# Designs tried in a protein design chat: VH-VL binders against p38822r5to271. Part 36

Target 1, 267 residues: p38822r5to271
Amino acid sequence: LSIGNEIKDSFKETHKWVQNNLKWLKDIEQFYRERAKLEKDYSERLSRLSAEYFNKKSSTSVPISVGDTPTTTPGSIEAAGVVAWNEILSQTDMISKDHDQLSTDFENHVANQLSGLFTKLDMTLSKINGFNNDMVNKKDNIYHELEKAKKDYDEACSTMEMARNRYTKASNDRNKKKLDEKEMEMNKCKNEYLIKINQANRTKDKYYFQDVPEVLDLLQDVNEAKTLFLNDLWLKAASVENDLGANVSKRLQAANSVVKQNKPSLN
Short names: E, the ipSAE of ESMFold2; O, the ipSAE of OpenDDE; V2, 0.75 times the mean of E and O plus 0.25 times the DockQ between their complexes.

## First folded at step 13 (VH-VL; framework fv_rovalpituzumab)

Design w1 (at its last look DockQ between E and O 0.50; V2 from the best seeds 0.00; counts 0 for: SAP .504 > .496)
Fold by OpenDDE, look of step 13:
Parts: C-alpha cells; structure tokens; sequence
Structure w1 (fold): chain C 267 residues (1-267), chain A 127 residues (1-127), chain B 107 residues (1-107)
C-alpha cells in the first residue's frame, strides 16, 4: 500500500515534469515569433530606404552623347557610376525581400510547427493521464469490492457465532437449523471474499508491475518525442537563417560585379 | 454511438457575434481534440482552429485570431465556438469535428484526420 | 502554410468506371495526407488517412496512394453513392490545410 502511494506520486511528479517541459515549447515558439517580427520590420524599413534613394537618383539625368566613334567620355563614366549605384540599390531591395522571407520562414517552418507540436504532445499527455486514471480507478474499484466482501464475511461470521451460541445454550432442532443456515451463509461470504482477494491481488500485481511501468514509459516517450522534434525545428531554424546569409552573399556579389565594371579612367 | 450534435441555424447582422455549440456523446470527451471547420456556400473547407478538450487550450488559425474563441464544458461534454465582428463573408456552415488518433488510445498518437463530424450549423450574416 | 492543390476541379465518370483524383502539396508532407468525402447537404466523411489507409467502414473500392508531394485517391468501380466532392488534407505541417476539392459527377 505504501509502495502504491509512492508510485502514484512518482507518476504525478513525472507527469508534471513532462507537462512543464511541453510548456517550454511555448516559450521557444514565442521567441521565434519575435524574431520573425524583427525580420519583417527590418525588411520593410530597408525596402522603404531603397525605394527612397532610388527615387532620388531618378531625378538626376546624365546626358549621354553617342558619337560616330565609340569614345568613353566623362559623362559615360558618370553614367557607369549611376548604373553601379542602381545595382546596389536594387540588390539592397532584394536583400530586404530575403529578410521578409526569413520572417515568413520563422513563422511557418519554426513557430507554427512548435505550436503544432505542443498541441499534439499535450493531447498525448492528457491521454496518458486518462490511462493512468483508468488503471487507478480499476484498482480502487476492486479494493472497494474487497472491503465490502470482507465486511459481509465478518458479519456473517458474527451471525453464525451467535447462532452457535444459541444452539449451545439450547440444543433443539430449530436452533440447529438456524445454525446450519448461518453457517451456509458464512461459507458463501467466505468464498466471495476469497475470490475478491484473488482478484485484488492480481489487479495489484498488474498495476504495479505492468501498468505503472507502461505509463511511465509512455511519459518518457512523450519527452523523447519532444526532444527529437524540437531538435529538428532548431536545425530548421538555423537552416532558414543560413539561407538568408547565402542569399545576402549572392546579392552582394552581384552588386560587386557591376561595381567592378565602373572604371575610374577613360581607358 | 459516437456523435456530435450542434446547435441550430443562426441569422446575425454584421458586427454581431455568434456562439455555436457542439455536444459530444458516446465517447470520452476529454480524450479527443475538437476542431472547428467552416464551409462557405459552394466553397471548400476552412479550418478555424481546435481545442484541447482536456486542458481547454485552444489553437486558432491565423485568419481568425482575435475574432474567435473556442471553449469547452467538460461537465456537459460540449464545445463552443464564438465568432465576433461578423461579416457577410462569414456566412457559412460551421462544423465541429473530433480529432482522430492512431496507435491506441493511450500511445503516442499520429493524426489521422477528423473522424466524427457534427451535422453543421448554418450561420447567415446579412444586413 | 502548405498549399494543397486538387485536380481536376470536376471529374465526370460513368458508374462502374475507375476514378482517379489528384492532390499535390506545395512541399513534401511525407505520407501525412487524409481524404474526405462530402455529399450535398452532409458533413464530410473521413475516407483515407496516412495517404493509403482506409478509415473504418470505408469500402475496399477506395484506395489512396502517394508520398511526398503527389497523392492520389482512386475509386476502382464507381457506385451511385460515390458521386460527391472529395477533399484532401495534409497534416505534415501545421496548420493542417485542405485542398480546394474535386467534384466527382456522373457522366
């Protein structure tokens, strides 16, 4: 009985621990939602900035004269500079879009998945708790039946003893008949009590040696699943951010290629 | 038998709120998540959200965040969905649907769709 | 979110013939796809889960196949009661999203 209580407590504590671990997923989810927000804000601001300077540039026109001979003129050099600047601004705008994509990726591929994971595992945890409750209830029910059977048997024994005493005091056919009846009833109750004892013992054994370990294993499975899926999502988060880095690098390289074509001399 | 029974049709004005009920029977209410799905006339299915019937924790689709509230009453095995600030495009049949899990009742489950549906509740939003 | 695209929008088939319905995911969802059937004026009915497993009580003429981004629902021999709208849903990524549906009508 004492062992049973300890085991029950163990389940409760383990369940609570797992539940708390699942709640941690919510914190992680919130973190990535905040990151997504920052990326979105940055994207929008960068896009506006690029547009502003693009419009500012468009207001300045450099006259380009095309002669019969292909000659590089100072105006041509200036035009080349403008072209380079346009490319820089264009690539900056693309970079802003890349940040927007990262925001979306954080939301869709990380935060939302964390939310889904939490719900799924939380429901699983609830089911496990339900299972545990069912097992506990089954155990409790059989024990209640056992107690009832015991009481019935005790009462039958007492009644039988009273009948015996009466028969001892007055040995007549009436008292004998009554004693026999009460003895029969006592034996009936005894048999029922024995049956309940056996049932209770089997139930107890099953509960402690099979059910409890199974439930604890299920809790462990939930915790392990949490860890595995969480790891995958962390890796995914890193992956999408790396993609941003790669895209940014690509954009800068494109801009640089145009800048390198902006020659400082006419030759 | 397992079944979900929803409340009757509603007619609302724009800006109003509607609360649809879904009563479950024939199974342990708190063992299954409850989904809400709506369908506009002649349109497809749109998932609105679901609620953990054990903990009461809801998860809403992004399109409905701020306008929808899902709740449960475990004593009556009833799920509720309230949609606020109704618009004409909210006119639809609203369904509650039980989540299905595979792998036994108590093992780590996989989602296997929504296996039990309510009969649907028509909500009409008109001026 | 994952976009599920069903094709064709409408499929006309004669009773007794084979019907093939397609569902494509914008990203890989492994085998995490369910199919629903909806008749006019009725709630949807679960047909297939895990891309290929029939739900309880679903006739053998219904079968699902596919993995990754391509999924198919097949009705081997159409019965009169099979003419309905069919929806696919993915549950590989949250939120779980539906296709737009395919209407199966009698030719």
Amino acid sequence: as target 1 above (267 residues)
Amino acid sequence: QVQLVQSGAEVKKPGASVKVSCKASGYTFTNYAMNWVRQAPGQGLEWMGWINTHTGYPTYADDFKGRVTMTTDTSTSTAYMELRSLRSDDTAVYYCARDSYFGGSYKLPNYHGMDVWGQGTLVTVSS
Amino acid sequence: EIVMTQSPATLSVSPGERATLSCKASQSVSSNVVWYQQKPGQAPRLLIYGASTRATGIPARFSGSGSGTEFTLTISSLQSEDFAVYYCQQYGYWPYTFGQGTKLEIK
Scores: ipSAE 0.329, ipTM 0.715, lowest interface PAE 1.6, mean pLDDT 90
Fold by ESMFold2, look of step 13:
Structure w1 (fold): chain C 267 residues (1-267), chain A 127 residues (1-127), chain B 107 residues (1-107)
Amino acid sequence: as target 1 above (267 residues)
Amino acid sequence: QVQLVQSGAEVKKPGASVKVSCKASGYTFTNYAMNWVRQAPGQGLEWMGWINTHTGYPTYADDFKGRVTMTTDTSTSTAYMELRSLRSDDTAVYYCARDSYFGGSYKLPNYHGMDVWGQGTLVTVSS
Amino acid sequence: EIVMTQSPATLSVSPGERATLSCKASQSVSSNVVWYQQKPGQAPRLLIYGASTRATGIPARFSGSGSGTEFTLTISSLQSEDFAVYYCQQYGYWPYTFGQGTKLEIK
């Protein structure tokens, strides 16, 4: 395999590697969408559970109003333990809403952003591949022109030697004129060939030492961008989950303060 | 000249489908994603989605998922948007717009907006 | 999704005067805002990207500023051709979203 093929294979391998790293973003996106669904389901089930147990209490403590001055009968007065239980149920419902918020945050601020990151960088990769193809095609055209010029020169040398042999065998004015014509054509082809050699050498140096490294750098830039944005999104995911934890802690502290008022001497 | 030319106006009944074409010229079609944006009469702009014109991979706005299909034909440099199960509130002008995005990283060129727009296709949905 | 809120809905200004159009994002989008101009019966035209950079061919009287959640488009020395509807768009969070537009009309 030529050195040119080794460098071309390096672009293909690097592009494929970056593309596979971008595809990994779809897996990470799906994970957070599934996390969001789990949190939503938990929120809904926890809210229903709290409501169910609140409705059980409502059946046993109905205040009675007599005349225009409402009163509470002794049988309907809540014990301190029931007051604490009501607070636990209320804070549990608030916790269910905290999980609903986490579900929304995972979807909007993590999963959707992973989808956007993939979508935008996938297009960037496509554009880099297009630029690489254009660069390779320009180089290949110059080499094709050189190959053509060499073929033309070789043919002109052959036809000139045929004309030389004819003039050597029969040295007349017609054969001399033909030899001169073929030698002129050979010299034209030689000049074009030398021009194309210089052009190809310049193109070779630019392609291998400037263009290829620049395109490979663009591929690495995509991978670096992916990594930086992915890290930011993982930090955001942690942040929204920490916010849930802080809110849940506040709910539990509120419930605990009411539970602590439920002393045994009051029960 | 860089240009996007869309198919002509259409009149549809609710429940039908419409497919709008957008033919690109004057640039390399597969180097730019294509957005679809609609505008109801007297209303603002609404992004519907975009398609990677090189890979054919579409990304749809949530409001249109399940009802929209975006495709391309790279041999004719044409993008298509099909909207199904039409409602009266789908009456709008539908635009294709070339996306200028090239890497939103710290080191890559930034987004320059939707820099080329088609002339728009009026789709009217009424019974 | 990010909601882009433009104000005012309609702005009446005399030719030669300065117009200031506002756009607010529901969350920070950094400087990831573009502005478009749309004249009646025409497709939108790109004016400003990156909150403050004029697109190629846009006259110097158009300028943009802002970052985070608050953005402005300023048109100095209004010309008669500048009376149109202006839209902001964010690209800082996926998906793209547009503001509802500000109509700039002759006083």
Scores: ipSAE 0.599, ipTM 0.826, lowest interface PAE 1.7, mean pLDDT 87
ESMFold2 (binder alone), look of step 13: mean pLDDT 90; pTM 0.926

Design w2 (at its last look DockQ between E and O 0.38; V2 from the best seeds 0.00; counts 0 for: pae E 8.4 > 2)
Fold by OpenDDE, look of step 13:
Structure w2 (fold): chain C 267 residues (1-267), chain A 127 residues (1-127), chain B 107 residues (1-107)
Amino acid sequence: as target 1 above (267 residues)
Amino acid sequence: QVQLVQSGAEVKKPGASVKVSCKASGYTFTNYAMNWVRQAPGQGLEWMGWINTYTGHPTYADDFKGRVTMTTDTSTSTAYMELRSLRSDDTAVYYCARDSYFGGSYKLPNYHGMDVWGQGTLVTVSS
Amino acid sequence: EIVMTQSPATLSVSPGERATLSCKASQSVSSNVVWYQQKPGQAPRLLIYGASTRATGIPARFSGSGSGTEFTLTISSLQSEDFAVYYCQQYGYWPYTFGQGTKLEIK
């Protein structure tokens, strides 16, 4: 009985522990949502900045001289500079989009997945608790039946003793018959009580030595699953951010290639 | 028998709130998660969220975050869904539905759909 | 979110014939798909879970198949009571999302 209480407490404590660990997923989710927000804000601001300077450039006219000879003119050089600047601004705008993509990636591939993970594991936890409750209920039902059987047996014994006493005081056929009847009833109750004892013992053994350990293992499985999936999501978070870095690098290289074509001399 | 019985139809004005109840019977209420799904007239099904009936912890769909509150009363085996700031497009039949539960196995349970549904509650939002 | 696309929107089939309903996911959801049946004025009824497992009490003529992004609900021999709207739902990613439904009507 004392072992039973300890085991029950163990389940409760383990359940609570797992639950708290799952709540941690919510905090992590919030972190990445905040990051997504920052990336979105940066993207928007950068995009606006790029647009502003595009508009400024469009207001300036650079004379382009088209000659029959392949000679670079000062105007051509200026045009080349403008082309380079346009490319820089264009790539900057693309970089802003890359940041927007990162924001989206944080939301869809990290934060939402964390939310999903929490949901899935929480549902699983709920089901595990349901299983535990079912086992407890089955056990309790058997114990209730046992108590009832015990009570019935005790009562039957008492009744039999009363009949016995009556027979002892007055040994007649009537009292003998009554005693025999009560003895039969007592034996019936005794047998029922014995059956319930056996059932209760089997149920108890199964519960403590098989069921409870299995349920605890399930809780452990939930916790392990949390860790594994969380690790994957952390790796995913890093991956999408690395993608941003790669895209930014690509954009800068593209801009640089155009800048290098902006020659300072006429030839 | 296992059943979910929902509260009656509601008529609300825009901006108002509605609270739908779902009373469970025939099973242990706290052993099953409760889901809420709505269906606009002539439209499909939309998942709103679910609540862990044992812990009381709700999880909402993003579209409803901030406007919906799911709660339970374990003493009465009743789940509640409150939707605030009602709009015309919130007109729908709202269902509570029990998460499926496979008993008898000590394997880690998975979601197996919603196996028991309430009869639905029509909420009409009109000016 | 994952988009579930059901096809066709309406399927007309004669009683006794085979009906095949399709559900496509925008991303892989493994085998995490359920099918529901809904008759007019009634709540949905669970038919299939785990893409291929029949729920309790569901007739053998109903079967589900598929994995990843392609899923199919098959009714081998249509009965009069099978004419309804069918929905698929994925539970591989949160939020869980439904298909738009396929109406199975009598030809």
Scores: ipSAE 0.294, ipTM 0.688, lowest interface PAE 1.3, mean pLDDT 89
Fold by ESMFold2, look of step 13:
Structure w2 (fold): chain C 267 residues (1-267), chain A 127 residues (1-127), chain B 107 residues (1-107)
Amino acid sequence: as target 1 above (267 residues)
Amino acid sequence: QVQLVQSGAEVKKPGASVKVSCKASGYTFTNYAMNWVRQAPGQGLEWMGWINTYTGHPTYADDFKGRVTMTTDTSTSTAYMELRSLRSDDTAVYYCARDSYFGGSYKLPNYHGMDVWGQGTLVTVSS
Amino acid sequence: EIVMTQSPATLSVSPGERATLSCKASQSVSSNVVWYQQKPGQAPRLLIYGASTRATGIPARFSGSGSGTEFTLTISSLQSEDFAVYYCQQYGYWPYTFGQGTKLEIK
């Protein structure tokens, strides 16, 4: 096992946690797309209703109140009640258009922007992961070199011990020369191993006390950016719905003004 | 040297598909999104979408949803764009372009443009 | 979707002179604008990002300005290699959108 594998798993867990927190944006996006669909459907239905009742008006003569029976004449006088009714229908059609605008605003100013936010933050997480992978790979290479140096030293120790046993068995110049050669090789491997230990210790300190905190700060920055942009988008969603409310109120006041002019003696 | 090298020109009939490759070199492929941008003859640039090269997750422009598939092969540092159900108005040069959406300190929301572009792949659709 | 409108469509200018190219967004994009240069038969080249920051390796004669809805690319003392098509791109709103381009021609 290597230290690099434990650290890779720790970063993977944190990255996954942040990525899961971003996925909530997709649910919020879908909510506003569904809201847009509802507003569009309502707008279309309301427009059709208004048109239907305009068509009924065009097919019907305005009655004149004379005697005990209703009458219909060419060029009938348009009563104040019919004027009020036409205004109600007209304002209803304008309200249908207000809902169409809200549908468009939810899609363009909220849902599409949530999609873009998720995409941008997800790619930023990918860039942070790439930086972490580079950092881990540099550390892992140092540890790989340490393990190789340790293996080389252990093998040189074993080879030197074999040469020592041969010299003990037969103490001649050839065996002494071999022992001296293997002892020198062992000492060179030992020095290389000690160098790699110092390199690994410096790399370990930098990684744990500098690099890991920096990467965690970057992940925290992604989460903070998510929150700030999401809050802005929620405020925009409220703003466009408030605009609908203001427009509808304006339509209704126009209709009310005409209705209040409808005198009983004019019907 | 950072570069993007695209596959060669293609001639296709209406209704066929085309798959353009874009091989990256000189940088860590998974650190940067890959955009696909097209340009019809004598016309301006049109963004088709991009792919997160780390996760393989694409995002498509609305006009191309349902006809385009963007993929990657991280082992070869190559991005792919496949456009299906070709029409004559799909005749264009198709570019891959590296997205630089990355701050100097990895902080959001820095975007430094599409800083590396492929040489382009001409796709001609004719009967 | 944000519409980016560039003007003029074609600008004729003599070498050594100053060129001013305009880009207008359909709504505020803050400073989230990029400028590209494209020569015939070549891919676009990044010039300016963040409305005013010069990309690495871009000569000082290129400068960008603007915020909100109106953006300008200025090229002081035009060189022969600067005659090309220039595109603006916004990234303040999803999706990315490009202007239609301004062709800079020798007068």
Scores: ipSAE 0.015, ipTM 0.558, lowest interface PAE 8.4, mean pLDDT 84
ESMFold2 (binder alone), look of step 13: mean pLDDT 90; pTM 0.924

Design w3 (at its last look DockQ between E and O 0.57; V2 from the best seeds 0.00; counts 0 for: pae O 2.5 > 2, grease 19 > 18.9, SAP .526 > .496)
Fold by ESMFold2, look of step 13:
Structure w3 (fold): chain C 267 residues (1-267), chain A 127 residues (1-127), chain B 107 residues (1-107)
Amino acid sequence: as target 1 above (267 residues)
Amino acid sequence: QVQLVQSGAEVKKPGASVKVSCKASGYTFTNYAMNWVRQAPGQGLEWMGWINTYTGYPTYADDFKGRVTMTTDTSTSTAYMELRSLRSDDTAVYYCARESYFGGSYKLPNYHGMDVWGQGTLVTVSS
Amino acid sequence: EIVMTQSPATLSVSPGERATLSCKASQSVSSNVVWYQQKPGQAPRLLIYGASTRATGIPARFSGSGSGTEFTLTISSLQSEDFAVYYCQQYGYWPYTFGQGTKLEIK
């Protein structure tokens, strides 16, 4: 019986451990939602910065030197510098959109998938808990029936002993008939008790050697699924951030090629 | 044998709330998650959320967070969906739908969409 | 969120002929597609899950195929009760999303 309590406590502790590991998915989900918010905010601020400097250029006059011998800034050199600056602003705006895409990717491909993973595995854990409760209830019912059968047999033994004592004191036909009746009742209770002992022994073997290992295996399956899918989602998170890096690199290469065309003027 | 029976049609004013019930029979209520899906007149289906019927833990679609509450009563095998701050574009038929679980594993891929649907509850939001 | 695009929007066919309905996902969902049938005033009815497996009690004239991003529902030898709206739904990526529907009507 004390072994049974240790196994019941083991399921409870293992279930709690698995449940805590699933709850950890909610923390990881929140982290990526916060990462998405940071990337969105950065994207919006960077886009505004690019727009502000584009509008500043579009609203200002071209610098012109003045004086008795005015110096005209060489148009092709000044235009190339303005073209390079506009390209830097344009590529900065594209980089802002790359960060907006990362925000969307973190939310859709990472955080939402973590929410779905938790949701489905939490339901699976609930089904396992229900299965465990059914197994425990079946075992407890058999033990309850054994306890009742033992009580019935003990009472029948006591009643038969009383009838035997009366027959011993007054050996008549009425007392013999009563003794025979109580002996038959006792034998019936004895047979029922023996049947329940056999049932309880079979139930004990099945529960400890089959049912408990199966339930613990199901709990391990939930934790294994959590780990496998979580690892895939962490790799996805790295992948979408790597895609950002590749896109930013392409933006900078494009800007660099235009900047290199901005040659300094001869005197 | 397995069925979901929903509460009757509702007429509501903008700003009000509605609570739709969904009573399950013919299966173990707590062994299957419950989805809520709505359909505006003449339009397609929109997923609103999922509730774990064993724990009562809900997961809501983003469009409904802050306005929806999903609950269960396991003693009556009944799921509830309450939608608050109703607007005219909330006029729709609201369905409960049991999440399907096919196969012999308790792993994630064994959830296969929705195999049993309630008859639907028409909610009309008009001034 | 995964966009499920159904085509055509309306398909007119004669009873006794076959209908082919298409559903395309914006990214791979493997075989995690469900097909539903919905008649006017009724709840959706599960036809196919796992892209190709008929649900219990669904007639053999309904069949599904596809994987990845492209999926097809085929109804052979159409009967009068088959004229309805058909929806695909993916369950391979969270959240669940539905196609916009294909109305199958009598020609």
Scores: ipSAE 0.715, ipTM 0.887, lowest interface PAE 1.1, mean pLDDT 87
Fold by OpenDDE, look of step 13:
Structure w3 (fold): chain C 267 residues (1-267), chain A 127 residues (1-127), chain B 107 residues (1-107)
Amino acid sequence: as target 1 above (267 residues)
Amino acid sequence: QVQLVQSGAEVKKPGASVKVSCKASGYTFTNYAMNWVRQAPGQGLEWMGWINTYTGYPTYADDFKGRVTMTTDTSTSTAYMELRSLRSDDTAVYYCARESYFGGSYKLPNYHGMDVWGQGTLVTVSS
Amino acid sequence: EIVMTQSPATLSVSPGERATLSCKASQSVSSNVVWYQQKPGQAPRLLIYGASTRATGIPARFSGSGSGTEFTLTISSLQSEDFAVYYCQQYGYWPYTFGQGTKLEIK
């Protein structure tokens, strides 16, 4: 009785707790969507900037002719500088694309997956709650039947007692017959009541000792699943950002290699 | 028997809205998510979204966000899908489909596909 | 999103023969693939889920296999009622996506 109420309350509280935890996934999703937007904006602005300066350079470039014996001239040095600058701008543009990729990665590999995870777990949670409700309803139905059987039995007993009293007051064949009939009915109701008692007891035991614990375990499983999948997505988020870092490093290294070839000496 | 029965064919003009109904029977409506999938003539299947029939929470495909609204009436075990700002390319058969999650056991459910489908509703968008 | 590519677009097979349909995912989806059958004028019918598990009421001649990026639906001995369009769907990555379908026709 008291244990039942406590268990019932426990389910409600646990369910609510899990539900709130799932809602948290929405906040995390929004965070990564906003990050994706920032990366996209940065990408676009950086790309425009690179293009602007690339065009500016192109307008000022002077072609250099190489003779039979190529020598380093001041003009050659300037040209080398322009080449280096061109590479820097080119790599910058590629870096902008890398940021665009990160934006896409945040959307596709993190935010959308969080959304999917929420949807899946939310539905699972709802189903678990549905099962719990079904179990509760079944239990309640059995109890209602029990109450009905009890009432019927009580009424049959009362009726039988009345018949008995009548027979006691007037001992005749008619009253005897009625008493016997009512006694039979009482016994029928008694049997039904006993059956319902047994059924109710079994149902109650199953509900509290098996069903409720199982449902609570399912809630726990949902929460654990949330945690595991969320961890994976956090790791994925870090991974895609690390990829950006690696790509940026690669681009800068490429640019640097060209810059190092831009020698200041004429020899 | 488990079945989904959809509303009849619709003819709409561009810019109009259409609301398709899907009535469920033979099972507990709120225990299964309801999906909406459409199919243009001679084309493949396109997922539009789904709704948690217990909570009423919908999730829409990106292509339909802002134009589609999914709702349910638990009292009548009916799901609704409204598509707004109709275009000619919205001409399609629209299906509601129940999502199968459980095999009847008290275990953490896995996605088992869409196991029950409505008969489909043809929506024709023409000027 | 993950792209599901089915091949061939059309498969012509004689009754009683074996049919093999392919579905390839652009990324790994583990075993999270379902197969549907659709006949003309009808709604799709669920055949396989979890890449290899037959749905309730599906004949044993239908089987699914595969994991990761490559999946196969096999019909061991084609019956007249098996000529239809078949779709694969992945549910390993959100959003869930369908293949373009394979039409199985009579040779």
Scores: ipSAE 0.038, ipTM 0.612, lowest interface PAE 2.5, mean pLDDT 88
ESMFold2 (binder alone), look of step 13: mean pLDDT 90; pTM 0.929

